# VH-VL binders against q95uq1: the designs that were tried, part 12

Target 1, 197 residues: q95uq1
Amino acid sequence: MSDNHEEESNVPAYVPGKHVSVDQLKQQDAEDEALKRYKESLLGTGVHAPKDDPRKLVIKEMKIQIEGRPDTIYPLDTKELIKEMKTKPFVLKESCHYKITLTFNIQHDIVSGLKQTNTVYRKGIKVSTEKHMLGSFAPQALAHSVTNPRHGWEEAPSGMLARGSYTAKVVFTDDDNEEHLSVEYAFSIKSDWKSDD
Short names: E, the ipSAE of ESMFold2; O, the ipSAE of OpenDDE; V2, 0.75 times the mean of E and O plus 0.25 times the DockQ between their complexes.

## First folded at step 4 (VH-VL)

Design a09 (framework fv_pimurutamab)
Fold by ESMFold2-Fast, scan of step 4:
Structure a09 (fold): chain C 197 residues (1-197), chain A 117 residues (1-117), chain B 107 residues (1-107)
Amino acid sequence: as target 1 above (197 residues)
Amino acid sequence: EVQLVESGGGLVQPGGSLRLSCAASGFTVSSYYMHWVRQAPGKGLEWLGVIYPGGSTDYGNEFTSRFTISRDNAKNSLYLQMNSLRAEDTAVYYCARYSSGWPFDYWGQGTMVTVSS
Amino acid sequence: EIVLTQSPATLSLSPGERATLSCRASQSVDSYLAWYQQKPGQAPRLLIKDASNRATGIPARFSGSGSGTDFTLTISSLEPEDFAVYYCQQRDNWPYTFGGGTKVEIK
């Protein structure tokens, strides 16, 4: 039989859904117990978003964990902190093991099929584009958290061709094709850690 | 030397309000994730909420409507405003520091809140 | 959220004996698990971070091991000062969660 591993996608198969508010979602399925239990696991408790904050996705923090090194945490809950992100590059030693965790709140309505598209550039040239499905999330008081990779570690590239300075842009979209946020950041791959570490 | 000193606990009647303070020395609170954790008599640790370096806050779902975390950078202090208190809120309340790579490395000594008529 | 289950709830031992405490996570936390000690009337104290790394000033008799979902705290030979409640806590994912605790008591 054919080996299907070459056709595997890092993005779960789905069709973009139609937007439905939390109130509309609850009303439509009042008498369906199985669907109600599923929706209750997503909807959580109602929370009030600030009246002047139209954001559905608020990234509280991005945490970069490197095996054997202190974590690096970027607060991103304001527009100013997001703009500053690209001026605060982090360093990855070649072949190091790392993972990235996003801590975020959802406001106003359920966000279905939230995904990130991360594009990396070197010297103005696109070197990679990766898409990761984060999931579907409801407004709730406590922040949601997603780590990539989900289990274990990702390995940084190695070798002379991999070493250097990079810039990246991550864009958050959902299955309704709404763009929630874009963040630019920078990093370097080096043969050893900086002297101030 | 790093130190966290809590104050403001005491006896409160049901339905009452109380504000707890946590004074920090030896470090700057705005550079850390500052948390409140409580512990009812004879029970385990229960996470209440956090204030992030950027000033945003998050709470456990059961605390969102009645509890508010704030800080005063000029006074290098953390606060917990507690409203509509119930007997089940009787606990020792701790403030604790969380830093990148070091989980809850420093705690205050705790302040006891007793909600009783 | 990640649920941490500690066992046993109570461990009754004498000074000089070995104590072995377990913490199980509802999903993988890799190695991002910490252990805390709490004595009556005192705040918790960090013992171990990242499953096996002792915090500054913690005696060598305390050791941590494990990865993924199964973790162990071992006290090789109990001193009188070690009779306390021990909590595990994960930092792999938010919200940070604590286990229910294991009480190590003198018999």
Scores: ipSAE 0.000, ipTM 0.433, lowest interface PAE 16.3, mean pLDDT 80

Design a10 (framework fv_pimurutamab)
Fold by ESMFold2-Fast, scan of step 4:
Structure a10 (fold): chain C 197 residues (1-197), chain A 117 residues (1-117), chain B 107 residues (1-107)
Amino acid sequence: as target 1 above (197 residues)
Amino acid sequence: EVQLVESGGGLVQPGGSLRLSCAASGFTVSSYYMHWVRQAPGKGLEWLGVIYPGGSTDYGNEFTSRFTISRDNAKNSLYLQMNSLRAEDTAVYYCARYESGWPFDYWGQGTMVTVSS
Amino acid sequence: EIVLTQSPATLSLSPGERATLSCRASQSVDSYLAWYQQKPGQAPRLLIKDASKRATGIPARFSGSGSGTDFTLTISSLEPEDFAVYYCQQRDNWPYTFGGGTKVEIK
């Protein structure tokens, strides 16, 4: 008869590796500030981003190119469009050749070592995780563009076990381990193209 | 035309350091994922680490504190700095080119590192 | 990390015989599995990518099959130059890992 059922279970889970010395925290803060000033120095006259947009990474669009088929383009420059992406899956025919291009802007500061971590799931089970380095990018008016693979084509899996519906989550981070963006999307691998695909 | 040539191997005492080089021709190293893979005598292949096109690196967990991968784009070359070497680091070291969709498609001939007292 | 287990460790056969080599993954790697051949004193050579696709210049006697966790490399009729060590490798998940190898040796 207690109204407090295991009070310990109400506390947040312990996070391993969270403990650092006060001196180490101060050192990290000083290094982050020095790095920011250094990057600003490299740019010379400051580059201004919209005051109401705190994003450093703005994906304008993701383009999926499949050899012999029309391009599929997902605009992603708003929070609403990013949320909708997972409801608009694309289709890959088994063994088809494809590539993905990201067109994006960098705001506020140089992003060093921009990386994407793409995790693919089938029926909630993790199937694969791939990490790709995109590069280092500065704020500029003209959008940056990165295609993966950089040369040629990637080949879609084949076989009965490969066919089916997939979901994926791509997370964009940098050399400072700052998370800039997370996008969920969906796709299917099929034995042949549907008439409406 | 694609070629990778490793150099810098040799005999080193435990606790010593060594820097391996990998010279590339026929392609630009900054456009590819460049890897180091080693093979101890009579043993299998072991992945060490990678340098990405943008210059960031990843390593196998056992190598992060002792090994550093770098490159010089002007020289079109890849490097592996090896510190605090141990007898179990004795191996042939290969550099290899990797691209998404094509696993290790070109390998160097390898360079032998022997750690012995 | 994904562990790849190759069997048998050693396969002793004569020229003209069929070789069947197994690679099993600790978790699904889909079709993201490659096979390499290594001859004594030489660097590895890519044979098969994506479980079943032969690399450029690889003879038709080499074939790969499988998906998920169970993969096979088959050499339909061994030539003298095929006696070597064979390694499987997965690119499905970081870190990329290799199997322990299967040595195909002359009987």
Scores: ipSAE 0.000, ipTM 0.420, lowest interface PAE 18.3, mean pLDDT 80

Design a11 (framework fv_pimurutamab)
Fold by ESMFold2-Fast, scan of step 4:
Structure a11 (fold): chain C 197 residues (1-197), chain A 117 residues (1-117), chain B 107 residues (1-107)
Amino acid sequence: as target 1 above (197 residues)
Amino acid sequence: EVQLVESGGGLVQPGGSLRLSCAASGFTVSSYYMHWVRQAPGKGLEWLGVIYPGGSTDYGNEFTSRFTISRDNAKNSLYLQMNSLRAEDTAVYYCATYSSGWPFDYWGQGTMVTVSS
Amino acid sequence: EIVLTQSPATLSLSPGERATLSCRASQSVDSYLAWYQQKPGQAPRLLIKDASKRATGIPARFSGSGSGTDFTLTISSLEPEDFAVYYCQQRDNWPWTFGGGTKVEIK
């Protein structure tokens, strides 16, 4: 039979939402090789993000998929690309079906309860605010991917009052209320597709 | 101009406590990874710990129970709380940080902590 | 943690001579290795980042090379101000670690 022993531990209880660094996870379990290897598998072999990049959230791209049309992809993996996004609006035809996918990496620490808050404006006036929980994510070599909606499609508004130009701001925060990223973008709702859209 | 200035060092008895400060100017500490590095007289550099932009901390294995790193964003300052000090903790303590794409390119002048009876 | 071993511990040379300093890592650090110079009573000064890229204001006589586990800092012709202690540091894996240092002293 295997040795069954309960190791007494006076380690403080884990507090949900408390950040734990990759190094802290590995160090805390130094005497338990199996647990260390399990945690390493959760973090992915890697965590070889450049140490000179302080970002915890790195969005590689935002993909806008419209039913029956080619995908529109915005690379967002640099600060310059993020800043430039608001100058490159995308077009939605009224009543079209669409969805948005974010592909991203997490660096340095596990991010618990990553949320996005998307606020849309028309002519400087706030018209909507939507909050979506994305989940909790660990550093790993493979990028994470989250699509909204998770099932099916969103439907763009319709009617003369819905048509026009919009700006939006999406802010990414976590359970510790840390702000990871803010992106401004623009879009228009039109009655039909233009040849150069 | 980016500047880091440590203070709070001095002579303490074994078992005592001491709090070091690092005042930053020319940049915002909450936007950077802020580190403490120490150096015993005539010895090499030893990484002690870091506070991440989000406020979480990491320490070298030998420092986790006795040392605590914190910051005060309003004062743009970094702190190192040192408890249960031992003679082997005698060292110059530096705060340090780095620019994106760089290793430690900004260091303070250091503050000397002497643990002796 | 990754252990960095610097050799020799002390290098005794005359002004005008070439200095070659070694840093070996216990496992690969790719090219994420930096070199620092420290003079008595001063904080370390960054010389080289990413194995071979000089920091701003660092004279051309300082050069770095290597990748993986074996790295070298070369000073092509020692000036009087170059007699100091030199440290390597890896930033490939947490925690960031330093070598034990090489003291370059006047013969």
Scores: ipSAE 0.000, ipTM 0.422, lowest interface PAE 17.7, mean pLDDT 80

Design a12 (framework fv_pimurutamab; at its last look DockQ between E and O 0.02; V2 from the best seeds 0.00; counts 0 for: pae E 18.2 > 2, placed apart)
Fold by ESMFold2-Fast, scan of step 4:
Structure a12 (fold): chain C 197 residues (1-197), chain A 117 residues (1-117), chain B 107 residues (1-107)
Amino acid sequence: as target 1 above (197 residues)
Amino acid sequence: EVQLVESGGGLVQPGGSLRLSCAASGFTVSSYYMHWVRQAPGKGLEWLGVIYPGGSTDYGNEFTSRFTISRDNAKNSLYLQMNSLRAEDTAVYYCATYSSGWPFDYWGQGTMVTVSS
Amino acid sequence: EIVLTQSPATLSLSPGERATLSCRASQSVSSYLAWYQQKPGQAPRLLIKDASKRATGIPARFSGSGSGTDFTLTISSLEPEDFAVYYCQQRSNWPYTFGGGTKVEIK
């Protein structure tokens, strides 16, 4: 019995962290045939990353699923969309069940041990810090998808002290502590949902 | 009223290229996830790819090298560029989108692409 | 990738009869399952979202049920216009996948 990470079965075995891009990796060792073949076997051929996009992690969207409610979906594939996310807060009702799904591509090189650190603030005060290991991911045409929690639902807090406006910062790092992306977002915990007919 | 209208389909020889168009009305394509879905005669629905609101694209693994999705915001239109076409690409091609939290709730009528000698 | 298996592949019935269509997921999709109807020569039409919620304009004879991995679409009394192919789709995990379809045909 393992973790509920079906998509991890499609990820190559863990490889020691490398900070060299796919293109740089192939070019660097052009004169060493055996090393070139080895590196190509790890990265695969035909993986196309834009030459003008240096990002290793590109989040296509973040989806917030709430039991019994419509999904809230944030496209995050540009810096502008990422900056706008915190101006469009989502609402959680006290004790509601929710989960968050990230859909993303990996570019240039394998990312080993991708982690997210989510820090939540209320009125400038840190109220929680959670770290989640997402896994190791290779460049591929089809986006990867990871849901947290892996099983079931997360439950929103309840009570007068829990209600209010929050801001949060999620930072994505890997086994080498390289920071790939930082996203700020906002949400509110309320006693009931707004009327939607 | 939301409408999607595909065009550009027809008969193409193997190895040929074709560009499909999808004209949208009643909403702004740059604000939505715009998808292409195809269906071979007598077969089921097959997802092809998507263009995200930010303009980046994602494709099914089989389509990455031969198909390209793009859009023209001024014309409020979506495109599918198809290259190196094969008999297996014979299908009705649909453009489709969804409202946040919904499955595919808006579809075009489809345009038929036939790849034959 | 989540695989959706629809059964039966073909369901042969007469007008007025009840149709029951099954969709099974290879892993839990919670309630994030939709049903589409496709008539010959037409685009798919959204019928049901979130396992049980009818889309606008869909007649009450169509109902959906289920959660997790097992889902059912029921047509309580078939009308002539209901003879079509029906597809399920999950939106729990990317990529959003479709079932192979069930053809409801006249006996």
Scores: ipSAE 0.352, ipTM 0.714, lowest interface PAE 3.7, mean pLDDT 84
Fold by OpenDDE, look of step 5:
Structure a12 (fold): chain C 197 residues (1-197), chain A 117 residues (1-117), chain B 107 residues (1-107)
Amino acid sequence: as target 1 above (197 residues)
Amino acid sequence: EVQLVESGGGLVQPGGSLRLSCAASGFTVSSYYMHWVRQAPGKGLEWLGVIYPGGSTDYGNEFTSRFTISRDNAKNSLYLQMNSLRAEDTAVYYCATYSSGWPFDYWGQGTMVTVSS
Amino acid sequence: EIVLTQSPATLSLSPGERATLSCRASQSVSSYLAWYQQKPGQAPRLLIKDASKRATGIPARFSGSGSGTDFTLTISSLEPEDFAVYYCQQRSNWPYTFGGGTKVEIK
């Protein structure tokens, strides 16, 4: 009788807060200590939005972490780097444990209920779609970082049918279904790290 | 109509733990600042802490190590986890909120917690 | 923390009389002071917010005044249902704090 300790993933249920804009927050009673602290926690000090960049979400980096292997880092500071990423596939050994970390800035306003949709394709055919609720993010001096899975590792598929080249599209949307970012990347599943399949 | 209903109170031994619940109706708890306030028998009111719409929490300094505020959006409920309970924690515990900023204009009926050997 | 001192601790009056309750803060709380009424076995009820604004549904006989460190709750003519404990609360500084309360009792 295997006591499946369902680890209650105390993932604090991301409670999408009321969509409160930064402007709405600023109009609230600034002398309420709790509200002040809340604002400070969200906005930090000295948040400046670039006037020449209207984007609310600006991706900075994608990091692939594989257990027992060096990290693969994709700098994504420019549109050119974003486009180039799909031409540089990373390798997953079958049955390896991996996770992906995205680093991004939020500008101008709070992005509420940010959701990541990851769609994977093989030979142009959709093979999987995953949706992850990331949370609400406010403009701050430090970039935000999200890791999927939040806890533990994802296991790469295994077997002859799993091996091959893949492309993926990641789309970031908010509670209003506004698309903030779309990026494409590529990867291969191999039997070994060194195998030139 | 806005309603708050506290539950989970009772008798507990010193050093024990207790989790209080506050069930909300008529509004979404995740959209408002939700507070816990207590009142010892025959005494005044004491603010314990708050959970913000964004999910962040803040506590009175004396409660930070022992008390935890959380919520379940699916259940539209607020919680207060209390650990290492002491006799001085004996009180009626209220959840409270406000419709438009501070101060508290909605209160539950309270739930009684008694810490005794 | 900001200490709120309420005076008097007990106020004994008759119906129809004027009640004047004081709340003093150990430091300035600007206008971020509220008044609550509490009856035995009940939760507090908001009376006044922002030092002088009556909450919704509160009778006109209740009024608040003051700023900074000195605040007053006035009941112009006491009704039988007004005999209760009254608390002041501040939100100017962390943590939120309440006064010790004033009991308005029937003479």
Scores: ipSAE 0.017, ipTM 0.553, lowest interface PAE 7.9, mean pLDDT 85
Fold by ESMFold2, look of step 5:
Structure a12 (fold): chain C 197 residues (1-197), chain A 117 residues (1-117), chain B 107 residues (1-107)
Amino acid sequence: as target 1 above (197 residues)
Amino acid sequence: EVQLVESGGGLVQPGGSLRLSCAASGFTVSSYYMHWVRQAPGKGLEWLGVIYPGGSTDYGNEFTSRFTISRDNAKNSLYLQMNSLRAEDTAVYYCATYSSGWPFDYWGQGTMVTVSS
Amino acid sequence: EIVLTQSPATLSLSPGERATLSCRASQSVSSYLAWYQQKPGQAPRLLIKDASKRATGIPARFSGSGSGTDFTLTISSLEPEDFAVYYCQQRSNWPYTFGGGTKVEIK
């Protein structure tokens, strides 16, 4: 809680196409090559991608990793599972170290500049909003995974005002501001893993 | 620039009532946890209560029946309504923003309340 | 409620000396403890948050340490402006509470 001030954002505005590093160029070239190979495999082996599903991004799961504890895994590969996620809140002990991994498939075409916007609420009031650039992803048979933070851990907030129940909404958009997915979820911050605070 | 300015202090008789104001600038009060804290002359600091961004409140036990924290979003202002005042309520009253994990603490300069016959 | 006991009540020192101020909580507050400086006629000024993290603009001569019930504020070399009253505050549970203060005065 209170990681981001509403008058200030820690995420600078994205300016597409202005700077491309050598590493970014190599990643972009590799993704273009993978798309080419993928399209060729569809032509040579018949249709392996569903034609009746127009979605470019299909979420499979969200995994909450907590340092020193078993993972919490949310399968999200149906509309029903996505909708029910809000009713199955996960628990973070205050000051715990955690990370979140999203697993998804890309179908039909490349998704460029995929961005995650996560907004957290408490008692109906926005507490924080964070934006993460996830990158560009080509269609492929194996799912893609992204983990936040990319390195190390996030630390859960602590203290009496931080403890409590939260709701959140995460939205996935691309460089064209096309919305691919919106997921509502819930969590609580407690003083202990089994505490009722 | 963030500023907090308390007002409404003064002399009041025991058993009387007084409403303190805290005018905020440089931020929106309804987006932050806002507190009232007091300090009796020559004494330490005492937390009175908090109003949440959503408008709910929490108070110290001694203050739950006599003091009420409220907010006027249109005026970007915080209020402390004090009833049934006693000599022991004589203090400088501060409004402040703080909580565990917050990057900044801001305090007003305080307003003096004197409860005396 | 959680009682914070500060010691000593008064610390008489000269500029350039090291000051060590103690704050003891009646029950664990984990690391949810802040330190403030207050000069006469002024509002408190945040020095240390979360037991050990200096607030923005606070000189490196101020440092905090401790967790649980025992906490320390250290001023490594006193400057003339450091002679003031210092308060600890716990932010673990409602009501938030303050210690009684330690006055650092010139010898």
Scores: ipSAE 0.000, ipTM 0.417, lowest interface PAE 18.2, mean pLDDT 79
ESMFold2 (binder alone), look of step 5: mean pLDDT 89; pTM 0.902

Design a13 (framework fv_pimurutamab)
Fold by ESMFold2-Fast, scan of step 4:
Structure a13 (fold): chain C 197 residues (1-197), chain A 117 residues (1-117), chain B 107 residues (1-107)
Amino acid sequence: as target 1 above (197 residues)
Amino acid sequence: EVQLVESGGGLVQPGGSLRLSCAASGFTVSSYYMHWVRQAPGKGLEWLGVIYPGGSTDYGNEFTSRFTISRDNAKNSLYLQMNSLRAEDTAVYYCATYSSGWPFDYWGQGTMVTVSS
Amino acid sequence: EIVLTQSPATLSLSPGERATLSCRASQSVYSYLAWYQQKPGQAPRLLIKDASKRATGIPARFSGSGSGTDFTLTISSLEPEDFAVYYCQQRDDWPYTFGGGTKVEIK
């Protein structure tokens, strides 16, 4: 079911990994012990995943950093917190400089070619769709961290047509087109910050 | 520098309850797999349970109904709530974690729990 | 659960002698075995991970070997500070289990 994209690269390219479980890697046929040991070495320092938690992607938090202002942090490591996110919108002042950091754990399996598709709506009408490749990640004790943009700052839109309330939906998928997570959130673009800030 | 300090141990009557604490410094407990391990006097090491970065917990079969592991991220601390204590629960209790992979390369000093009538 | 059996329970040796400690698993744990040292009143100290890799700061006289079900910890020449209890531990399957320990004591 998966269509892998072929892209030019000036760095050594790795074929996108197929989705495989840690259990599948460990249960490989003993007749090919060298291959089994090699596969296990890829997971040698990987963390144990809870048996009752089937998630491969667990987002611990989303951090919105705005130049000159305190960080806004949304914990997202439970289903309840993910559902509540859309009720807690953040505010961007027009033309402000911002960046967003995702901190997350990978469980059970290596996730190859993790990507996010972010669709933004205004009054129910789709205004933009943006796709970002995050990378490939293995299970490990320390959380992974990805910041967009990687360098510098993103600039919020400006003008009366840009000001208003927005909703967004971000979907996380991998090279095998498995959907790991979908999160809805909200934000507003305003001419000035909230009065309580 | 990474440090774990257990506290809360003491003498408790059979059937009683006790809560142990483990204060961490030099790293953030919510990003690590945090474990509890115990050792009865003159005996070997016994794994009790773990709390995962995502907040899920696992326990050894004999501890599931009596012991609860939790953490307070703001205090960077780990806890073990022990209920319905028995004489056989008398032991030094350690909190432990790993920096990468499965070996426990960081341990606390341990706290003694004595269950006696 | 995977049962780890350590033998002998006690080794009585003199400084300068070679110590050989055994750990056997009830089923294969591949290379996912660690060794710890514990002195009275102290927490365990990691010596060896992944059956044969010394932890940071561990002297070269300590070495681990083996795979599958049969593992050995060797101390090539005992120093006075090496008289302690040694435990093996596996991480191949949950729950995590430890061996019963081998006490290395002075003759």
Scores: ipSAE 0.000, ipTM 0.413, lowest interface PAE 16.9, mean pLDDT 79

Design a14 (framework fv_pimurutamab)
Fold by ESMFold2-Fast, scan of step 4:
Structure a14 (fold): chain C 197 residues (1-197), chain A 117 residues (1-117), chain B 107 residues (1-107)
Amino acid sequence: as target 1 above (197 residues)
Amino acid sequence: EVQLVESGGGLVQPGGSLRLSCAASGFTVSSYYMHWVRQAPGKGLEWLGVIYPGGSTDYGNEFTSRFTISRDNAKNSLYLQMNSLRAEDTAVYYCATYSSGWPFDYWGQGTMVTVSS
Amino acid sequence: EIVLTQSPATLSLSPGERATLSCRASQSVDSYLAWYQQKPGQAPRLLIKYASKRATGIPARFSGSGSGTDFTLTISSLEPEDFAVYYCQQRDDWPYTFGGGTKVEIK
């Protein structure tokens, strides 16, 4: 973020998520190697490419799963739904266990080394950036699915510094640095669930 | 309201061990990236290591074998276990974290560790 | 690791003068650079975040600029309380690293 909005105050806040650690970098390297091998296995795979849809990556939905609560699902397969996502924030209770699943289609050609960069902001200020390798994916009729974290659950932060409203931007790119999609969304961390949750 | 208070520093002989504490109030340490930073007398700031919300840790390469970061969620406290201490480890040790907006906007006052014969 | 080089090591000036402090990174850190002020016997105090944004309560005479590998902290007119050591820090990549510091002292 090169340009930040002028602000008169900096409200303390914390965003859930980890900075890239040495262990996480090692895991990403292992996944990159697996992707190269997987990509080679995809050379014969192809399915119908829609004539009037030039997108290679089509996110069908983003699912927010919270342990013990109903799933929150955001359909994202149109440009209009993507633009509106940031007006429909989800809520995380302090210390709740959650995970996020993306369901998507690949069209036209194999996408190699699909990765996401997720940047989270509070009051216009960047508070975290995470990069995750998702994999290499071929066009196919059935949607692909990836979940973060890959194993178990993430735990939402707690305490007075963590509570508040957040915005985020996720950008999907590949090995050729082609940007396929950018989505903005919002969420809040609260001491208790709202009655409408 | 938000406070970090270090303790446990003092004089220790070379080869000795020492455990530093950092007591937090106003927020829950298990939900934040908690860092240790040190500063030798007359020298600059040196990042030592971090404990992540999930409980995993990372250290600067110089610190991996002799230093261990841990926390006690029930006491809302962060610890630094220091072993095989050398004269070069003489420094003020700070615990630090960041809230919204990164970087370190919350620091303790530091605790002095002196390693001397 | 990303190495941050601060220059000059020491800057001798009088109150009322402009101070310009440099921080160079061994590789691009985009705008993920912060500046801290430290006075003797005290913990560091955050001055500037994201290369150019003043932290809460920091006087307007402090400003930051730069992007990529070349960054500057400017104090437009030194006050007596500004004589201190200043450190830059990057967050763009792990491990987080600090510069060696610039001491601003009275001439």
Scores: ipSAE 0.000, ipTM 0.420, lowest interface PAE 18.7, mean pLDDT 79

